# Ledger of designs, part 5: miniprotein binders against q56419

Target 1, 326 residues: q56419
Amino acid sequence: MEGRTLEEVQEEVFKRHGVLVPKKELEDLAKALEEAGLLLTEKVEARLKEEEEKLKRERPMRLAGLSYPEGEREARAFLEAFRASYPGEGEEARVLLMPHLEPSRVPEVYGAALAALEKTPPPERIYLVGVAHRPLKEKAAALPVPFQTPFGPALPDLPALQALDALLPFELFNTPLAFREEHSLELPLFFLKGRFPEARVLPLLVARRSPELGEALKVVLRDFPGLLVLAVDLSHVGPRFGDTPLTRTLAEEARRRDLGFLERLAEGEPEAALAFLGANPTRIDGVEVVASLLPLLRERKGKVLAHRLDLEAPTLSAVGAGTLVL

## First folded at step 9 (miniprotein)

Design nc14
Fold by ESMFold2, fold request of step 15:
Structure nc14 (fold): chain B 326 residues (1-326), chain A 113 residues (1-113)
Amino acid sequence: as target 1 above (326 residues)
Amino acid sequence: SREELEKEIRELEEKAEELQRRAEELAKDPNTQEEAIRTEVESQRLEAEALLKIAELTKDVDEAIEAYYKLAKLLARISELARRLGDEELFRRAWEEAIKAYDRARELLEKTK
């Protein structure tokens, strides 16, 4: 716990897990950790290196049996149930914005994404751009390995990834451990791989806006056409995220911010969408991805297919999710 | 001759390394941050020249492709450094050259399959 107050640690645990750990318990843990100090640090570092080496070969499923079924047949039925949750028709997508929130919380939003994929010719590859929830060494990263799914491995498009890396002012393959538990790639990938089993994937994460990524992708997409997927959630409001408990007023503002953002993107105006959010008071997490990808979003008009601001009753908080095709 | 080009490549790499060390020293002083960036740009221009000569000298297609990809990446880095300096002309020009080097690598890859 060195370098931070117990209150800061307490807050971080609450933000991540929704549990307020008593200060006494944290004090006892801190003393135990100090006494075990260097040896525990060495064990943790060795385990992280082992995990990093494994991630250089493949990225295993982490959420099978938790967020989606592990078996292929059951996974297929799961997809059909989600598609049925959205009774409308989709529209062909060259760019798809979809959530990475727990699928059971927003079934019709994922169903709308499936409806769009039904109208979309099978791409040779999918540029899957998620939000890094762990620090990256650079503004963005990729992991050029197979990602396991119940539908088989999602194979990396190695030539396209190499080409992308060659146009970036930083090493693209820079933080394997950040992918280990990254649900913003795993959850959308389940749906994408289920619909496009032969497509290769460029699994990309953005930690901080990178205009360089968007300019490089514009060149790479010229030579390696494919489906661009922004795997992002929208507003995050309530005590879990540093607000007062969710009120009708806060929920209404979050919904207005979500829809206003999506609608401006649907008009081909990504700069206006970002400007509309201002200081981003409802913490839409898609802003860094959109800000990175401006060259790919400008003048692409489309349609918002679905939106939900999903209530988290235990935390009195809410998270927005949407489906947008461009 | 090939021997003369190899000597020129080594000289470019040596000078680039010297400039890189100078840029790192300048980066330690808050008052010389802009000079550090400009010195790094100059170092990387020399590295870019060396990479271009390697790409054009080699008979190994795989080595040429790798050199052009490395050249593209280095030019993309020069473009980013130019943006940090506010040098719009260099920013645009270096990016255009990065794309040209990338296109050259792509052309070689397409010819081999």
Scores: ipSAE 0.823, ipTM 0.924, lowest interface PAE 0.6, mean pLDDT 90
Fold by OpenDDE base, fold request of step 15:
Structure nc14 (fold): chain B 326 residues (1-326), chain A 113 residues (1-113)
Amino acid sequence: as target 1 above (326 residues)
Amino acid sequence: SREELEKEIRELEEKAEELQRRAEELAKDPNTQEEAIRTEVESQRLEAEALLKIAELTKDVDEAIEAYYKLAKLLARISELARRLGDEELFRRAWEEAIKAYDRARELLEKTK
C-alpha cells in the first residue's frame, strides 16, 4: 500500500482478480497489518534485548555444524585436514594476518595459518582483531566474555581488556549485538583455540580506522604480551559487491591488489600498503584493521605464506584471502 | 584538610558536569562544533584534575588503580579531541599524560599481587 490510496488498491484488485473488495474490508486489513507489524516489531525488540543480555555471559557458536564441526574430535580432524591442505612449512608469528572467509572456500590459506601457528610458541593471550560487518557505536569494540568453540570456551583476558579500554578515547565495551553473528572472529578463533587451548583472547572488532587503537595496543602489549591476529579478508569483487561478473581482468586486478597489499605489509611498510590501495576499488576487507594497527605493523618484516582469490560461482563473485606472518 | 580536598573534588566534578552539559548542547548545532569540542576538553580537564586528586589522596589501592585508569581514559579523550581541533601540542601532551596515568595504575596493580 505504500503511496497508494485505498481506492487505487481496490481498483487494482478489481482489475487483477475481478473482485470488488469493499473499502471497509481493505481498511480492516490495513489496520490488521499495521497491528501485526507493531507486534512483530515488539517481538523483535524483545528478542534483541534477550540476546544482548545473553551476550553479557557468553558468545555462543553460530557456525558450528555449518562452517566447522561442533564435536571436539571432529573439530580436531577438521584442523588436521586444513593443515594438510597447505603443503608448506610455517614461520613463527608475532603478528598473523589470516582470513575469516568460509573455511571450505580457502582451505590452504587456513592451512598456512595453522602452519605458522605450529612454529609459534604458545602465547599467553591472543589479540584477535576482526572486521565489523555490522555498525558499531564506536570505531572499535570488544566483547569481554567467553567465546564458545568446539575446544571449549575461549576465555577473555579481562585485565588486558581493561588496560586497553583505559587508553582508548571511547568506550571499548560497546555494541555487544555486533558480535552475535560476527564470523570474522568466530572462524579464526576456531583455528586459534584449537592450536592454543590455554591462551586468553581479546576479541576486537574494527568498523572504522582507529589509529588510537594501535597506539593503545602498543602500550598494552608491553605489559600484556601476546599474539596479534588480524582476521581479515582481501578483495571482494563481482556482482555481490557491485561489479560486473568476474572476468580475467577483474581477477588479475584483485590478485594484484591483494598481493601488493600483503607484500608491502611483509616488508614492514603498512602505510605503503594502504597507499597502494588508494580508493580501494577491489574492496579489500582488512584496510580499516590495518589502518588501525599501524604502530604494531611498522618495521616488522615477514612473509606471505598463502593467497587465494576464491570464486563464488553462483554469484560470479570472488573474495581474496591471504595468510601473512610478521 | 581532607574535608577541604573532598570539597574541592566535588566542586571540580560539578563544574565538569556543567561544562559537559554545555558541550552536549553546543554539539547539536553544526555551527558550534568547535566550541563544543573545546568545552568538552575543559570538562574533561576538570574531571581529570578531580581523579588525580582522588588517586593521590586515597588510601585504598583499588580506588587509586581505578582512578588512574579513569584518568588515563579522560586524557586519551582529551588527546583525541585535541586532534580534532588540530591542536598537535595538546594531542601529544595529553597522550603522554594518559600513558603516565596508565603506568601508575599498572604499578599499583603489580604491587598488590
Scores: ipSAE 0.817, ipTM 0.925, lowest interface PAE 0.5, mean pLDDT 92
Fold by ESMFold2, fold request of step 15:
Structure nc14 (fold): chain B 326 residues (1-326), chain A 113 residues (1-113)
Amino acid sequence: as target 1 above (326 residues)
Amino acid sequence: SREELEKEIRELEEKAEELQRRAEELAKDPNTQEEAIRTEVESQRLEAEALLKIAELTKDVDEAIEAYYKLAKLLARISELARRLGDEELFRRAWEEAIKAYDRARELLEKTK
């Protein structure tokens, strides 16, 4: 009964089925549904609270057997196959932009990230910055627990996370449930942990641009050096995202905006990259992360290693993914 | 002298708490949002002053580290509130002081390794 009164329901039932249900019977039904809804709400809240408590101890794999293999041996072979899908050479990265799109959709883009990691000395820690797909209580959040992977747990860098929290105007550890199903961390982490098994991780999410986060990270990275990873996707176009069906013209525009964005980042001009997108009509996913991290991206020149605008034929839609080293 | 300093810290904390409650009440009315923010800034300034006194008075290095980290966070909050007010000078100055407090905590942590 979404927005209907009992009288409106009664009228519709009569018009469609020729039966006049007495108001008393409709009132009894509404009361029963309300009681059932209250009980379901209490049960759901209890289950979410239990899940939240578990997430304060560890974050389990959610995509093993779906997006990547569950077993370590098979997972290692999976990494090698992805590296092989990119025939080029990487470059050393101090900052890496990589996707969080389903890996099988953009294998050479993840392969390019692996190629960059091959040229990158093993870092002591990885600042992994993803995009929150669930609401956060603040602009950004972290979860200071081990993240399980087929290669073993990715351990949190607790001292660096504590230091970061101390420089933020809000509590960093604010929304554990937002991490429960967050693929923007889990998918990149599979590749990062597979290549850097000894690195600790700062698992970070951005919901809304936070200049404070970038300024704080600039200070923390001075004391806790490591690899900064922006785990973001690019354009999202087509009916799945509120557009008309994908046309050649829309796909060309999405590709142009993806590459223009990446190229400006590669020139060390993150403000220009954001300005180039304007209202962001192709919905490039990484805008809020880049806007948060401006102090870490300015004047860092680098190279776009790969890009793909991946087509979803069943939905007539597409998603862009890229690999950028700075 | 020690008793007077502890009394000063307590008085700062009590006033800060009073101002925080007032800021929260002012925040409920969209027409008093700027006043709410200014009141919160003053609350945070008093609490930051109390934390600085604690950090410099204590002989317990762990307590000093904790106080400096908390001070850094309050100063970062003041900086954010200043940004919302459009006060660029306070924004920049409070952030600089947040970094200094953070650096003091880091220095102490490194000495205890």
Scores: ipSAE 0.817, ipTM 0.925, lowest interface PAE 0.6, mean pLDDT 91
Fold by OpenDDE base, fold request of step 15:
Structure nc14 (fold): chain B 326 residues (1-326), chain A 113 residues (1-113)
Amino acid sequence: as target 1 above (326 residues)
Amino acid sequence: SREELEKEIRELEEKAEELQRRAEELAKDPNTQEEAIRTEVESQRLEAEALLKIAELTKDVDEAIEAYYKLAKLLARISELARRLGDEELFRRAWEEAIKAYDRARELLEKTK
C-alpha cells in the first residue's frame, strides 16, 4: 500500500494470483490495517508514557545479566576479574576518561579504569558524562533519579544538579526516555558504583557540543567538588560504521587517531586534540563530550593507562577504547 | 510600598510573557531570526528584573534562593542569546551576573543550614 492506489493493488493481485479481489474487500482490509496501525501506535505511545513515568522514580538496569552480573556477589567477582586483567598500577584521577563499550570486549581498559579508581580518594560525587546515542531535546541532559546497579542504587546529587541547571541556558532535566537504554552511563556506572558505593552521581548525557556545559560545570565544581568521568569510546571503523572491512591500514589509522587524541588530552591540550581529529574520519565517539568540557580539561596533565582497538569479528568492524587519567 | 513593588513585578512578568510570545512568533520566519533573539533577550531581561525584585523583597529565604537560581538561569540564557547575536559585551556581562546570582543563592543556602 506504500503510496499505491487501491486500483494498482487490485491489478497487482490479479497479475500475480489471477484473482480479482473486489475493491470493497481491499478497502476493508486497508481500513483494518490502518486501524491496527493506529492501535499499535497508541499502544506504543502508552508504553512510552508508562516508561517515562517510571523514569521519574528510578532508572532500572537494562544490561544486568547481559553485560554484567545482576547479583551483587557475582558483580563483585566480575569487578575483581576486570581489575586483574590490567597488570599495571593506576594513578589518582581528578578526571577519568573511560570506555562505555561492552566490557567483555575491552576488559583491560576497564581494568585500567579500576586501577585508577584504586588510587583515587573516594569522591563525594561523580559527574558521569556519557554520550547520547539517542536524540535529546537539548544539547545535554540529566536524569535526577536513582540509577539501579547490582551494588544498590546510585543516588543523584540533587543540590549539585540544581546548581548546574541554574547555570545552563537550557533546561537540564530534559528527554528522560533517552536515559532508559543509554549504555554510555549504565556500563561505566557499574564500575564506579562498585568502587565508590557512597558517592552520589550526576548522570549527564551530551548529544551535541555544549561549551556552556563546561563553563557551568567549572563553577559548580568549585562548590560541589567531585570526580569528573568522561564515558566515551574512541574510533568506530569498518562496515558497521560505513567503511570497508577492517584492514591493517584502517586499524593503524584508527589507533593513530585514538592515541593522538588521548595523548593531546594527557598534555592538557583538549583544543589540540579536537583539531588533530579534523573531520573525525574514524568517528571518535567522545568528540562532542570533550568539546563540551574544554574548560575542565585545559592545562590538566595526565597519563594514558590503556588503549585497545577491539575487533568485532562478525561485522569485521572495530571500536577503540581508552583509559586516561588527568 | 510593598504593594507598589508587587504591582511592578506583575507588570514586568506580563510584559515579559508578551515579548516571549512575540519572540516565538518571530522565530517561525527565517527572515526574522535576529529580531526573535533580540525580543527574547528583552523578555528575559524583564523576567530577570522581576526575579531580582522578588529576591530582594521576600522575607522567605527559600523563596529568595529559588529566585536567585532562576535569575542565574535567565542570565545564562541572555548570555547565550547575546553570543548568537555577536554581542560579546552582553555575553560576558550576563555570564558574570549569572555567577553572582548563583553565588547569592549559595550564600543563602549555607546560612539556612
Scores: ipSAE 0.814, ipTM 0.924, lowest interface PAE 0.5, mean pLDDT 92

Design nc14
Fold by ESMFold2, fold request of step 15:
Structure nc14 (fold): chain B 326 residues (1-326), chain A 113 residues (1-113)
Amino acid sequence: as target 1 above (326 residues)
Amino acid sequence: SREELEKEIRELEEKAEELQRRAEELAKDPNTQEEAIRTEVESQRLEAEALLKIAELTKDVDEAIEAYYKLAKLLARISELARRLGDEELFRRAWEEAIKAYDRARELLEKTK
């Protein structure tokens, strides 16, 4: 009843169809429709609670058959094809920045990450820090369960996760439903698990910058050394993101912002990298993760291995992706 | 006596709970936001004191480890609240104490392995 009373509906029906429906019948119908809407809402809520309970035990693959193959044999071949897309050599990483954009859009950027992993001694654990695309109840969250991959389950490092939670001013294990469809963890994890099958994982999401997360991780990494992975994308420009259609000038600005950001990170100057972006006019989505992890990025020098600003032709928009080793 | 220590712990927890409820009420009014944060800091200090006494009272090493991890978390919370108040001294000292409580838990965990 889009702002109309039952009497107005009754009059409209009479004018349109020549029948007068008793007001009581309209009232009964409206009540039944409202009750049916409540039941539909309750069914959705019950389904979400069921999904939440499942996520407390494991996180299943959501992108197998869409972004990467489901079968292990095909997944291995996929991994090697991506490595071949980057003809260069990597460097050892203690910190790796890699994308979470659809892999087929930026194959050489993921290939550069694989090249870095080839030079990296297998870590005992991986701190995988993605970008929350759904709201979190806190600034950051973790999901302490196995994440399924075509290469087998990526097991959580429960002692390290418990230690991290103990140093945070908020409950780390919050918002399990936010992990259900979170590709910023799933897509990088495919590559990481494929190359480091024995590493445990700390699957972390950042929704809003959390300096306390970075300070806590600095302490936890002292006791639980491992590979830190920032699974972030760079510029987002064009109409899909609120701009005019992509132009050469806008694309050049996005590339300039992406590379300037990455180069300052590579110089061990994460505060300068954030300052370089100003109000972040090209919407680099790595900003909140970098701002959270400042203590882990300061004075750590490295190298940009790859970058692409990839065009989304249907939307006349573009997204940047890069690979940085520190 | 142990009975007296348990009573002291309950009194600390009760006072902390009252202060927490007061802080939540003060947080509803934009004009009392800073007072809300200061009240929460005091609540958390009392809870931290109670938790430290619990850690000393228990003879179960696993319970002591859990208590020290919880203490670290409370002290990290105090540090965050101090940062929001602009109280640099409390911010730094509470964080240092959080790390010490965390280190105590880690030390106990290493010994029980």
Scores: ipSAE 0.821, ipTM 0.923, lowest interface PAE 0.6, mean pLDDT 91
Fold by OpenDDE base, fold request of step 15:
Structure nc14 (fold): chain B 326 residues (1-326), chain A 113 residues (1-113)
Amino acid sequence: as target 1 above (326 residues)
Amino acid sequence: SREELEKEIRELEEKAEELQRRAEELAKDPNTQEEAIRTEVESQRLEAEALLKIAELTKDVDEAIEAYYKLAKLLARISELARRLGDEELFRRAWEEAIKAYDRARELLEKTK
């Protein structure tokens, strides 16, 4: 902690990760980081190396007992409660856009995703594309290891991952440490694994727009069909993101941009969706993911199932979340 | 002869490595970025030629599959580098060839199952 308060770190973690880490956990993390010595000490390097070596075998849960229950029975009850929070029916998804925000903030949006998954035949594999809130060595990355969940490990589709790597102009298997704490995969994966326990997963992160990823995936999906999931949040507005406190006007603008983005995606016009955002003044999180997946989103018509702009009262900031089926 | 071919492959790989080192050196200077990219394309072309020879001449199906996947990746890289250069023809051609190499790997994989 280079002189930052725990609150500043909490804010930064939340800014970066959309997860409000309890101060106590941040204290424990800060203690663990202090004990780890954020100083590039031999110990920190050794610990990072150890963690990197562990990530060669599996990605452990980080948010179990925090964002979702650790126990399977409790986790199933959690899924049921979230599904119940959305009163509507879903539609069959070939592409699912869903949030990665803290589930308790937008339960009905996750509920809408679950409703869509109820109408979706069990896929052989899930292409789970999240947002890298940490720097990647390349524009995108994958972690070809089991991801732990309360429902058991989500197993990687190694053949499909290998095929994808073969069509990318960069090494797909890069920056394993970026996956360690990345909630943009972990949170959606909880819901996906709970619904489709036998599906293999391709856990992908996008840091920067990679048109080549979409072209490669288009080829891979021919040979390795599956459900495509975009795990993305929408607008980020308020003081945490450099704006004034949330006002009616700012909230209306955030909603307008979120819905305008989702509606254009629902019409099968992803380029129009990106163009509609322009400079993205409300900081829609999913822009780089959508920009990377254009070939897979074009001409696909769908439906917006849910949207919420969720207020974080302590910071007078808000984050948009939505569920879209294509 | 097999020996002559193995020699040719090695020569291609050695030349590719030399060009790659040169490309990396050129990339350090902002004024030689285009030349760096062009040099990298040349390096990758030689490696691609070597891999194609390996893939077509090997009797080991697993080696062939690996070579075709590596070839696809190199061709995808050439495609991206071509895009950066504004060479639309090479961009398109390299990508099409990348898919062909990939398809060849997949075909061999399915036959081995």
Scores: ipSAE 0.816, ipTM 0.924, lowest interface PAE 0.5, mean pLDDT 91

